VH-VL binders against GTPase-activating protein and VPS9 domain-containing protein 1 (GAPVD1). Designs and how they scored, part 14

Target 1, 239 residues: GTPase-activating protein and VPS9 domain-containing protein 1 (GAPVD1), of Bos taurus (Bovine) (a5d794r147to385)
Amino acid sequence: SYLLQVLRYLIEFELKESDNPRRLLRRGTCAFSILFKLFSEGLFSAKLFLTATLHEPIMQLLVEDEDHLETDPNKLIERFSPAQQEKLFGEKGSDRFRQKVQEMVDSNEAKLVALVNKFIGYLKQNTYCFPHSLRWIVSQMYKTLSCVDRLEVGEVRAMCTDLLLACFICPAVVNPEQYGIISDAPINEVARFNLMQVGRLLQQLAMTGSEEGDPRTKSSLGKFDKSCVAAFLDVVIGG
Short names: E, the ipSAE of ESMFold2; O, the ipSAE of OpenDDE; V2, 0.75 times the mean of E and O plus 0.25 times the DockQ between their complexes.

## First folded at step 4 (VH-VL)

Design s14 (from r6 with heavy chain W102Y Y103W S105T, light chain S93R; framework fv_rolinsatamab)
Fold by ESMFold2-Fast, scan of step 4:
Order: structure tokens, then C-alpha cells, then sequence
Structure s14 (fold): chain C 239 residues (1-239), chain A 120 residues (1-120), chain B 107 residues (1-107)
């Protein structure tokens, strides 16, 4: 196809020639990113894949009256008024207050882990029907950028992961109504926040192929099924 | 508009202690970690520690753990860094800095700095 | 502690030049690096974080690249306001550590 050849051309002459191809890709304003978005959104097999993968877990999330799954203790506290904080956590600054906040963080983290692992499970189950055209583009990115001496293999894998998750899957997780995955189902603020948490964590899990990470959040990520995200990428890039 | 305003310059004798303040405004004080970083004249930056204003929990650079104490006063949205047993090599500009709360730890807003001079 | 080594320590450049600053970590730090600009007598200003995100209000001529141990900050077309000292910072492991700084001076 003409568009696929144009996308390949842009990998070689826009991304490969850039001094920071990952940043260029993540910004989403380069020619490759714009054309990739238009191509994937117009691709029927992509819509089928996203619907098969995301419809069920998203609808379950929307049907249940769930908690706001904030895992940052400071932001969690800010969500409540001072009177609500006193009722939920006790006297501010006390050991009891800290313990109660941490209990809610731990509860929210456990729920978020279960939710993200559910999305990963659906992704794994539907890997076989991943669109061939998108698989080809990701494979071309991997092959073209892997031959660049200044780019390490881990960096190239991270860029392929950005393309699959940040540019394709996660936008559909966060805005399923825009992508036609759900219809006639309102998304309230809490549900939107939880979908954003899922999208963010899927992206971050794909980045943690190394044992390195932010020290403040490193231990939380160990609870997720990182192997399935890595296996998904490996199937898609054909290695 | 986020602002971090620090206390004025200090001149201290070796062996004494100094307490620097950092008054925050323009955001919810308890929603962001506060860090302290110093810079010796003409030199690089050195991280001292961090405090979570919500719970008061702290993490310190081991180099400063026995001498630095980070505290907050939530009622005035003010963070404090106290450094004891001052030596001449502690002469530096001391900064408070806020981090972003999402998965990354980097300093999006900085105080103007407080020069601490340790001399006899 | 993770040591962050910046090179060069100083560079003399003219307006319109492409300036490249390198930062090398003593251990792998993935993409957990931020870049700061500091002008004389001023506090540092965040330029780039999470190895890909340009801070609000920072011109698009600033870019970064690298992962693992080798990182680069690039100014594609140096402007008069860009003459300053630049620092890298890793936030992969405690204690957070900074590079020694690179001073960009008028040629």
C-alpha cells in the first residue's frame, strides 16, 4: 500500500535521521505520528482488534461503581475536604492518619493491579488477531532503528512500545467512545481517571524491561504482569 | 501561579546550625513532595533530601542524614531545612524545589535560593 | 552513588550554532534523566524531563536523546538567551545526582 510505504519512508528519513527519534515520536506532532494515527484510525482490522481487546474490560469498569484509584498519597488526600479527611483518616499528622491513608493507597493499588492485569490478559488473548499492517510498521521501525549505532536495543524496543501503547492502544483505553469501542455509555470523572491510570501503567510497564525505574514507584510495578506486555511486543515485532 | 519564597542569607560560625524556610503558594502544599538541593559557589548541584508534606515522611542523602532535618508547617505552607554542625564546606546556596507527583521525580519549580556562608 | 559525568565542562559558541552536551551515568538509569538550565545568580529552570518531555514555555530548539548510560542535550540553533550553564540529573536511584554542569559561553 502507498500509505505503508510512506510510513516506512518517514521512519527512515524522519525518525532515523532525528537526533532524538523517541522524543519526536512521543510528541505526536511529527509527520510519522500524524500519518500513523490517521492510518490506524482508518484501519478496520485495528478497530476490530481494539474492540475485541478493550470492549469487555472497559464496559465492566463503567458498569461497576468503583473507587477513584489514586495511588499517590498526597493526591489521594487532596481529593477529600478537611472534614472528610478527619472522618476517613483521623487527626491529620497522627500515626493513625498516615496508616489509614496508606491502607487506602494499598487498597487502591491492589484494585488497580487487578484492573491492569485484566487488560493485559485481554491483550494477551487477542494478540493473534493483531493487525498485520500495524505489525509490519512496528517491525520496520525495529529493523530500521536497530541498525543505527547510536541507538541501543533497549531504546529501540522502548520506541516500538511507545508506538504500540502510547500511539495506538492507550488512546483507545482512555477515550474508548472516540475510537468507537463503546457507544451510548457515559464516562464519568472517576471512570475516566481509572482508564487514564490503566493507560499510564500499561505504558510504564512496557518501559520496565530493565530493572531500573523511579525509586519512589519501583516496588509498585513489581505487582503487575510485566512478562505478558514484553511477550506481546515480541510477537508484534516478529522476534 | 506557583511560587516558592525562601528566607534571607545567613552567616554562621563553624559548629553552629542553620534553619532555612521555603514558603509555598499557588498550589495545594500537601500534594507535592518538597526537595532540598544545595550548590557551592561556582559548583554543581547536590541533593540533600525530600519530604512528603502530607505525612511528614522524609528521605535523605546519606551524606546529610546525621545533620539535616526536614520539616513542614502545613498551616503556613512552609518547608524547613535545618543543617547542624556546620563546616566551611557547607558554604553554598540552598534551594527548595517542588517535584511533579506523576511517576517522575524532577524539580519543576525552585525557590530563589538562600546563601549560607560558614566562616569564622 | 550514581556518578553523572558531563562533557564538555565549557563550550564557546556563536548564535545559530548547534550545541551538544553529553551526560554519562556510571550505571544504567534507563530514561530517568532531566535537564536544567541555570543563568548566573538565578535558580535552575527545568528544560526537559522523563527523557522526552519539554517543559511548558521551553523552546522547541531544545531536545534530548539517549537511554541507559549515555544522554545528550542538543540546542539546534543557539539563541542569545541560551548562554547559560546546563545540568543533567538522574532520578533512577537515591541519592538523586547531578552532572558537573556545562557552561555555554559566547565565542
Amino acid sequence: as target 1 above (239 residues)
Amino acid sequence: EVQLVQSGAEVKKPGSSVKVSCKASGYTFTSYYMHWVRQAPGQGLEWIGEINPSGGSTNYNQKFKDRATLTVDKSTSTAYMELSSLRSEDTAVYYCARDLEYWDTYFDYWGQGTLVTVSS
Amino acid sequence: DIQMTQSPSSVSASVGDRVTITCKASQGISSWVAWYQQKPGKSPKLLIYAASSLQSGVPSRFSDSGSGTDFTLTISSLQPEDFATYFCQQYNRYPYTFGGGTKVEIK
Scores: ipSAE 0.000, ipTM 0.404, lowest interface PAE 14.9, mean pLDDT 80

Design s17 (from r6 with heavy chain Y33W E101R S105T; framework fv_rolinsatamab; at its last look DockQ between E and O 0.01; V2 from the best seeds 0.00; counts 0 for: pae O 4.6 > 2, placed apart)
Fold by OpenDDE, look of step 5:
Structure s17 (fold): chain C 239 residues (1-239), chain A 120 residues (1-120), chain B 107 residues (1-107)
Amino acid sequence: as target 1 above (239 residues)
Amino acid sequence: EVQLVQSGAEVKKPGSSVKVSCKASGYTFTSYWMHWVRQAPGQGLEWIGEINPSGGSTNYNQKFKDRATLTVDKSTSTAYMELSSLRSEDTAVYYCARDLRWYDTYFDYWGQGTLVTVSS
Amino acid sequence: DIQMTQSPSSVSASVGDRVTITCKASQGISSWVAWYQQKPGKSPKLLIYAASSLQSGVPSRFSDSGSGTDFTLTISSLQPEDFATYFCQQYNSYPYTFGGGTKVEIK
């Protein structure tokens, strides 16, 4: 494929030549990222993989009719009217109020963790049908960048994982109808919100080692099985 | 790096109003409540109020409820504190301060402070 | 309003001394107390929160204790950079209130 050749070219002449390829990839606006996304969206095998992997966990999310799984307490409070706040949390400014809000945040966090773990599980289970062309290009990326002295192997792995999750998997999680994963069920506002939360958390899991994250979000990341994401990458690049 | 940068010192006449700004950077502005605290010369700290930048909800110290107005501009990540009907007793350094968790209200970052002097 | 009575208002101490500052709440506030350090012309700096949680970068010589109404900040061995004013704060209930401050001065 000519596109694969171009992608390989971009690995050599854009990513490898970058002072900070990880930052470059995180922006998602470099030629490699754009072309990778475009290429992956055009692959039938990629569509099959995404459907096989994401259909069940997304459907489950849609059927469960959950509330907004908001974990930001500031945003959580704002979703309720003053009357609702009083009913749910009690008197404003009270110890009880804080406790009740925290309980809801913790509950939502637990639910999100459970959801994300399900998604990760499905990713792991379906890695066998990962598109060969995408496997090849990610492997090329890994091999090429691993030879760069200024880059640590762990960092290169993180870049590969970030590419897969941020440019391939997470977009499909957030917008499954665009990818043909869900075509016969409307996604309401609550479900969309929760899908976005799942997508964001998955992406954050890929960005391991970054100390620049929101401390509130960092605390939740420790609850995830990071080994599963690593295992997923190992299968992709080790094959 | 988290930074809270406040507007410059103000000199006001009694009965007038003052509006102090606090520009936040280095973090998600809407994810943390912003508080205002003042300190009269040689005195302790006094909590004025708080605002949730996400939705604009506010809580005030009853002492200031009728005179203080807290607002935010999300587009510029700036918080404002307006105090009306100024009196000599309002002479103080005014601080904006971020809480780490709004339901655990301790202030991990502070502005540099804005001196407001009220004199005839 | 919850009053936070801080004592002493000032204390003279030498480098190496153990310094103890007390804050008494007018009613039970569980462990919802924070401690701040303020140097002249500077903003307050968070030291401890939620009873015994040190803020990042705060030396281990700082500690607090207490629950309910009586709270104590302790500097185990005073250092030159510790000469400042210290404040307690309750965040149990609106309005949040501070102690009157304790100025730690060089003896």
Scores: ipSAE 0.026, ipTM 0.564, lowest interface PAE 4.6, mean pLDDT 89
Fold by ESMFold2, look of step 5:
Structure s17 (fold): chain C 239 residues (1-239), chain A 120 residues (1-120), chain B 107 residues (1-107)
Amino acid sequence: as target 1 above (239 residues)
Amino acid sequence: EVQLVQSGAEVKKPGSSVKVSCKASGYTFTSYWMHWVRQAPGQGLEWIGEINPSGGSTNYNQKFKDRATLTVDKSTSTAYMELSSLRSEDTAVYYCARDLRWYDTYFDYWGQGTLVTVSS
Amino acid sequence: DIQMTQSPSSVSASVGDRVTITCKASQGISSWVAWYQQKPGKSPKLLIYAASSLQSGVPSRFSDSGSGTDFTLTISSLQPEDFATYFCQQYNSYPYTFGGGTKVEIK
């Protein structure tokens, strides 16, 4: 209760008064961000929500024994020795080399999309278990920042999504052992890389979640269930 | 889980051939390259070659290219290594080994080994 | 062919000792080295691969270092189950080649 009151005052006197409150929030080093992290990490209902939402999809990722889901073709190539590159892709600089690299990029993208959609599905499944005190803080942020002249309603909604995903959910996706979601299973370097890819895409969806794009365009973002993220936010802000 | 079970020990005369089998189970046989490595008594390891079970593509250590033949039988999930024109120097334990991951060149699953003795 | 020169060929050590095994490549191989453990009568077991990645289930007392041509495997505190022969393997270029092995013995 005291910490909730401090957080509400920091919305008013730190975030609202900032020339760029979204950047301040995303940087993660302002007083609000630090105290929100401490509050949520000490909140038992937050741990229950994160575990109920994230334990199963994280365990499925760990069991799948996938390789790095790298989607940048240059970074993908750099993970292989010259002998491995020749074996997998053929002669450097050839059209066949570029085609084979692109086929692997496309395969990794498809696997990553499927994985992220699984996380989104568990978020949808557990929307109504979201902690009441965190819902209250998000609601206070929305109400307070919606009164700021220079902030568009879409930007205020994006800030609330940043708080939920970037400051609360995604840290638990990337470091689940630190949040008590995974306590007895080791997370190797590949699994960590792939969890970071999931976190990155979930945050990317947070930045575009209120925009309805043309569903006919071929887009990696069009393959995600954007309606689940928007519905989750609606429940947290308004419900 | 993953198992690689090799054929039994063999005693051969110089000039003959040997064919060692490696039966795979517990994974999709055609998704991983199979490798063959040998170890002479008291000696280190020597890579013989590799085969992709999906299409039959092979890469051989040049030292063995004229004498070694790697094949697979997809219907039985079995890999074979045949070494011809045997010499006493070919006395070794022969291992089959699978890649760690579908693109790797280091081996996380090994057969139990097949001792081939070439005696004159 | 890239020759992997492994030293020493044997080392006598006690439980708790720090053991260091060296491999030297005949040409630059960046970081493309893997390490194996082999106990008598058994097939080799992968310990470390790709940029110092520990294989799952391998204790943290195993580590490697090096790049280019000089590589080391270190066992920080030798345990009874670590008495075995250790091999390096390069996978930079065909054919894949192994070091001659280092036998770690009790004494």
Scores: ipSAE 0.282, ipTM 0.735, lowest interface PAE 4.1, mean pLDDT 84
Fold by ESMFold2-Fast, scan of step 4:
Structure s17 (fold): chain C 239 residues (1-239), chain A 120 residues (1-120), chain B 107 residues (1-107)
Amino acid sequence: as target 1 above (239 residues)
Amino acid sequence: EVQLVQSGAEVKKPGSSVKVSCKASGYTFTSYWMHWVRQAPGQGLEWIGEINPSGGSTNYNQKFKDRATLTVDKSTSTAYMELSSLRSEDTAVYYCARDLRWYDTYFDYWGQGTLVTVSS
Amino acid sequence: DIQMTQSPSSVSASVGDRVTITCKASQGISSWVAWYQQKPGKSPKLLIYAASSLQSGVPSRFSDSGSGTDFTLTISSLQPEDFATYFCQQYNSYPYTFGGGTKVEIK
């Protein structure tokens, strides 16, 4: 299509010529990123893939996951009123208070890891129906950027993973109603936060091998099967 | 489906006690705190206390601390509120209410209410 | 105890009207306020909590604002099913306290 040809030219003349093409891509404001999102949102096979991949785990999250999965201790504490803190954690400044907060953080981390792995599992299960047009775009990015001497192979793979996760899958995870993934299912504050946590961690997995990223988030990444993300990319660029 | 079903209306004399029950279904009873709130005729809502069905820990409104006793029966998924030394001003509809989530302190799942009338 | 004062005690309104209900706390409660709707003969229903989070299934015409001591519930375009009594509740400190209620009545 005309749009596919334009996307290829933007990889060649916008991303390839940038001093930091990955940062440009992740920022999401460059011409390539804008056009890619417009193209993918109008692509019927992309909607089918996202629905097949995300509908079930999102619906399970909306029905089953009631806990607010905050993993930063200070932010976790700040979400509760003084009375709620007393009810949940006990006396402020006590050893029990610190212990109870850490127990909640640990519990939330375990649940969040399980949740993200569930999304990864559905992604792996549905890789076979990944859209051919998007597969072509990712392949073009891989081929074009792999010819750039200043870019390590790992960085090029990371950029392709950014395109798949940060630019395509994660927006649908965070806003499934806008992407038509779910209908007639309410998304309350807790569910929205948990979807944002999933999206954030999926985006951080795209940064595998990078020095960039939140150090607190990086500590949790060791609990995920990163090979599944690499395998997904290999199927996309090799298929 | 979450349901809280309360016992029927009571008519009591001043100085007596009343025990209202609230039978829960459709969720894991021990996973959420249960609250008791009353509403006098034509007046606002007044919080009585809360109980954790898992451990039995309670927090009370000081106004009711000496007269109210909150208990649970885990085997029947039933919460109880007993109010002693009844006065005419205790005439009210008494509600049980479940926290929206286990960590909340606001509630949307309410029983239908039990009218307690205290008169001589 | 934290006293929650609601105003007005009642308001007469027509379908399509914007209705504003105010709740004032006797001391600072940050954002720790919930709003409830009670229809005649029924139990209260949670509308909004943490002074900004809309409960699932509650229409977007309900919104709130405020922090510290002054809080407002707004119904942007009143519907027939909105004629009810509305209560604010603070959960900053024990005991939890409710406002006196605002009855929204048909004109």
Scores: ipSAE 0.501, ipTM 0.815, lowest interface PAE 1.9, mean pLDDT 86
ESMFold2 (binder alone), look of step 5: mean pLDDT 89; pTM 0.921

Design s18 (from r6 with heavy chain S57Y N59Y, light chain N92Y; framework fv_rolinsatamab)
Fold by ESMFold2-Fast, scan of step 4:
Structure s18 (fold): chain C 239 residues (1-239), chain A 120 residues (1-120), chain B 107 residues (1-107)
Amino acid sequence: as target 1 above (239 residues)
Amino acid sequence: EVQLVQSGAEVKKPGSSVKVSCKASGYTFTSYYMHWVRQAPGQGLEWIGEINPSGGYTYYNQKFKDRATLTVDKSTSTAYMELSSLRSEDTAVYYCARDLEWYDSYFDYWGQGTLVTVSS
Amino acid sequence: DIQMTQSPSSVSASVGDRVTITCKASQGISSWVAWYQQKPGKSPKLLIYAASSLQSGVPSRFSDSGSGTDFTLTISSLQPEDFATYFCQQYYSYPYTFGGGTKVEIK
């Protein structure tokens, strides 16, 4: 198709020629990223894949009684009034206060780990119906960038995973109503925040050497099932 | 705590080169991009380029591509900006700055700045 | 290159005043704009990024709005420590570009 050939051209003449193709791709503002987004959003098989993968876990998130999954202690504290803080955590500055805040952070991290792993599980289950056109694009990116001497294999794999997660799957996780994944269920502020947390962590799991990652999520990253993301990529580029 | 400490002020003649250092501490050096930004006296901020300390990959503002060279020394957690063929209009305070996130391009921590004066 | 035009170039205001600084991009940049504060003799300090995400330690009186090409930084009640120059920055595409700056002088 015309658009597939233009995307292949942009991999070769935009991404391959960049001093930092990984950063260029993740930013999502280059010509390749813009055209890829337009192409994938217009692709019926892509909508079917996203719906099969994301509808159930998103609906479960929306209908279940769920907490705001904040993992930054300071941001968590500021969500409560001083009176509520004293009731929940005790006297500000006390050992009890720090312990109770950390317990809530740990609880939220555990819930967030379970939630992200649930999304990864659905992704794994639906890999078999991944769109052929998108599989071809990812395969072209892998083949073209693997020929670049300055890029190590891990970096190329990370970029292909970024394309799948940051450019295709995660936008639908964060804005499922805009992608037609859900239509009748309203997304409240807490649910939107939790979907953004899922999207952020899925994007970070695409990173090579993710054990260092974003320091604000360092404690959580070691608990995720990273092998499922790697397996997903292997199936997509290996066919 | 996160700190970016830059080398001291330099006075250079037109046509020479300058190399400014930026020593990072308090975080994993290879996990964040490092940027270089300058500010001429009485003027605004001008982005020079970025470097990924992990891979050494760079991207330059085209205005500086032929004269600027960004490098890192992972063993000392130090970033360097070298600017060649100096002209009087290169007189400015040069800053190193860290990305807030590994994939972003807005800067949460800045060095104190290095004044480079180009005069004869 | 994307040009970022700030207005006004300077403003004199009293403590307690509402100050509004405008930044206009030469093309659409969605919400990919950050705002910085620079006090005399100091390095710039990040105030706001990724459309309305307030940097840790920045007072709640700072806020931003806008999308596409027109962006605004608002200081709801100016304090003495807000005497500074403010810059917008687009990170939509290379090269990253900054606005010319707005100097806020307390009257």
Scores: ipSAE 0.000, ipTM 0.397, lowest interface PAE 18.6, mean pLDDT 82

Design s19 (from r6 with heavy chain D99E L100G W102Y Y103W, light chain S30R; framework fv_rolinsatamab)
Fold by ESMFold2-Fast, scan of step 4:
Structure s19 (fold): chain C 239 residues (1-239), chain A 120 residues (1-120), chain B 107 residues (1-107)
Amino acid sequence: as target 1 above (239 residues)
Amino acid sequence: EVQLVQSGAEVKKPGSSVKVSCKASGYTFTSYYMHWVRQAPGQGLEWIGEINPSGGSTNYNQKFKDRATLTVDKSTSTAYMELSSLRSEDTAVYYCAREGEYWDSYFDYWGQGTLVTVSS
Amino acid sequence: DIQMTQSPSSVSASVGDRVTITCKASQGIRSWVAWYQQKPGKSPKLLIYAASSLQSGVPSRFSDSGSGTDFTLTISSLQPEDFATYFCQQYNSYPYTFGGGTKVEIK
C-alpha cells in the first residue's frame, strides 16, 4: 500500500532524525503517529484482531456490577458523600479512616492488576492473527531505529511497544463501541472508568525504564506480566 | 516453604467462646492478609473474615460480624479467630488461609483445619 | 450475596476420561473465580485462580473456561490422583462465596 511507504518515510525522516523520537511518538501529535492511527483505524484486519483480542474481556467487564477501580486515595474519597464516607471509613481525620481508605485503594489496585493481566493474556492468545501490515510497520520502526547508535535496544523496543499499546490497542480498550468491538452493549460510568484505567496502565507498561514515569504507576508495574508483552513484541518484530 | 499450623480440636458448650490459632512460617507474615473459612457438613464453605497482619485491620462477613473477632500477634506470626455465643450449628472445621498475590482473595495456602464441636 | 451454583453434585468417571464441572455465578464476576481440589480429611488445594491462571505445581490437564457468570473446570485426561471434591469460589464481591462442590468418583 502507498500509505505503508509514507509511514516508512516518516520513520526515516521524522522519527529517526528527531532528538527524542520516543517523546514524539508518545505525544501522538507527530505526522507518523497521526497517519499510523488513521491507517490502523481503516484497516479491516486490524478490526478483526482487536475484536478477537478485546471483545471477550470487555464484555466480561460490562456484564457485571463492578467496583469503581480508583487507586488515588483523594479521588476515591471524593466519590462518596460525607454520610457514605462515615459509614465506609469512619470518622474523618482518624487513623481508622486513613487505614480503611488505604484498604479500599489496595483492594482496587489488586483487582486492576488482575484485570490488566487478563487483557494481556487475551493479547498473548491472539498474537497469531496480528495484522501483517501493522507487523510490517512495527518491524520497519525496529529496523530503522536500531541503526541509530544513540538509541539503546531497550529504548527502541519500548518505542515499538508504545506503538502497539498506546497508539493501537489502548484506544480500542477505552472506546470499544467506536471501534466496533461491541455493538449493542451500553457502557456505564463505572465500566468506562475501569476501561480507562486498563488503557492507562497498558500505556504505562511501555514507559518501563522511563525517567518521566509516574512513581505510583512505576511501583505497581512490577505486578504485571511484562513477559507476555515482550513475547508479543518479539513475534510482531521478528515473526 | 509456606506453612500454616492450626491449634487442636475443641469441644465447647453452647453459649461459650472458642479461640483458634494459626501459626504462619515460610513467608513475611505482614505481607499477606489472613482469612478464616469454615466447613460445616450440609452448609458448605463459608468465608468468615479477613485481617491485615500489618495494621490489624479487619473485614467480616456480615453473618459473623457480631460474634467473630480476628486478631494477630506479629511477634509470633500467629493469627487468631475467636467466635462467641456458640450454637450447635457452629460445629465445623475452621481453616485459616493465606490470600493470593496482589491482595486477591483466592487462597493459595491453607491450614490443616481445626474441628470445633459445640455440644451440651 | 453472590450465589455460586455448581453442577453436577457428583460425577462418576474412569481414568483417561474428560471431566467437566460447571459453576454459575448469580451476578457477573469477570474472571474473579478460583477452583480448589479437596481430598477426604484434607484442606482445600488451590488449582486455578483468576479463571485461567494455573497455580504453580498444578498439572496442565486442569483448565478453566468461561467468563462473567458461567465457568467450567475441565480435566482433560483424568488421573487416579484426581478423584476428589472440587469447588469454585468467587472473590469479586464481599462476602466471598463458594460453590456447593462436585465429587469426582471412580466408576
Scores: ipSAE 0.000, ipTM 0.391, lowest interface PAE 18.6, mean pLDDT 83

Design s2 (from r6 with heavy chain N52D G55D G56S S57Y; framework fv_rolinsatamab)
Fold by ESMFold2-Fast, scan of step 4:
Structure s2 (fold): chain C 239 residues (1-239), chain A 120 residues (1-120), chain B 107 residues (1-107)
Amino acid sequence: as target 1 above (239 residues)
Amino acid sequence: EVQLVQSGAEVKKPGSSVKVSCKASGYTFTSYYMHWVRQAPGQGLEWIGEIDPSDSYTNYNQKFKDRATLTVDKSTSTAYMELSSLRSEDTAVYYCARDLEWYDSYFDYWGQGTLVTVSS
Amino acid sequence: DIQMTQSPSSVSASVGDRVTITCKASQGISSWVAWYQQKPGKSPKLLIYAASSLQSGVPSRFSDSGSGTDFTLTISSLQPEDFATYFCQQYNSYPYTFGGGTKVEIK
């Protein structure tokens, strides 16, 4: 496609020549990002892939009444009034308060782990129908940017991960109604937050899995099936 | 469909006790706190207390702590509010109400109300 | 106890009017306020809770604003079914307390 060749040239002309190509990609306002968005949104096989991968797990999330899956203790606490905090956790500053907050964090973390692993399972299951043209673009980005002396291999993999997840999959996870994945289901604030958590963790897991034996794995990250996300990236980059 | 159905109106003498029931249906009874709120004729709303049906844990408005007793019967999905040592100023419509979420402190479903009249 | 003061106690309005009800807390309650509608002889109905969240089935003409100690409920274009008494409630601290109510009456 001539459009694919234009995307390749924008990788070389715009991204490769930038002092911070990852920032340009993530910002989403450069010519490559705009054209990539238009191309992927107009691509029938991309819509089929996203629908096959995301419709079921998103609908399950929306149908089930779920808690707000906040795992930061301070942010979790601030969602409740002081009276609600006393009701849920007991006296502020007590050992009981700390224990009860941690129990809720642990419960939310377990639910979030199950939810993210569900999305990973669907992603793995539908790798076979990942669009060939998008796979080609990702491989071109990897090859072109890997030749740049100022970019570490980890940063190049991060950019490929950004293209696949931040620029393609995760926007559809967070805003499925805008991407036509769901049509008749309202998305409340709690569901939206949980979808954002899924998107954030999918991106983090892909990056963690690409690093050999990363000792910085948080307790929460160690509970996810990060090998599947890393394998997905490797299949897309490697062909 | 969520419903809270309360017992009928009562007329009581000063010094006696009243026990109002609230039968819940259409949801998992033990998953939400049950609250009791009263409203004197032509007046505003006054919160009496809350109960967790799963373990009968209660929190009371200090104004009512010595006289109000909140209980539940899990087998019948029914909550009860007993108010003792009744005075004429206890004449009010008494409501049961459910939290929107189990940790909330605002009420999405209300019973129809029970008028308790205390007359000497 | 946190005292919730509503003003006005009553307001006379016509269909299509914009109605504003104010609620003032005796101390800071962040955004921990809910609003209720009560029609004569009926139970209160939750309208708005937690940072302008409209309860399911509540018309978009209802909105709220405010934080700290001063809160406002607005009905942008009053309808016949909106003639009722409105209450604010704080859930910052025990005991939960309600405003005295604002009666919206037909003019």
Scores: ipSAE 0.105, ipTM 0.604, lowest interface PAE 6.3, mean pLDDT 84

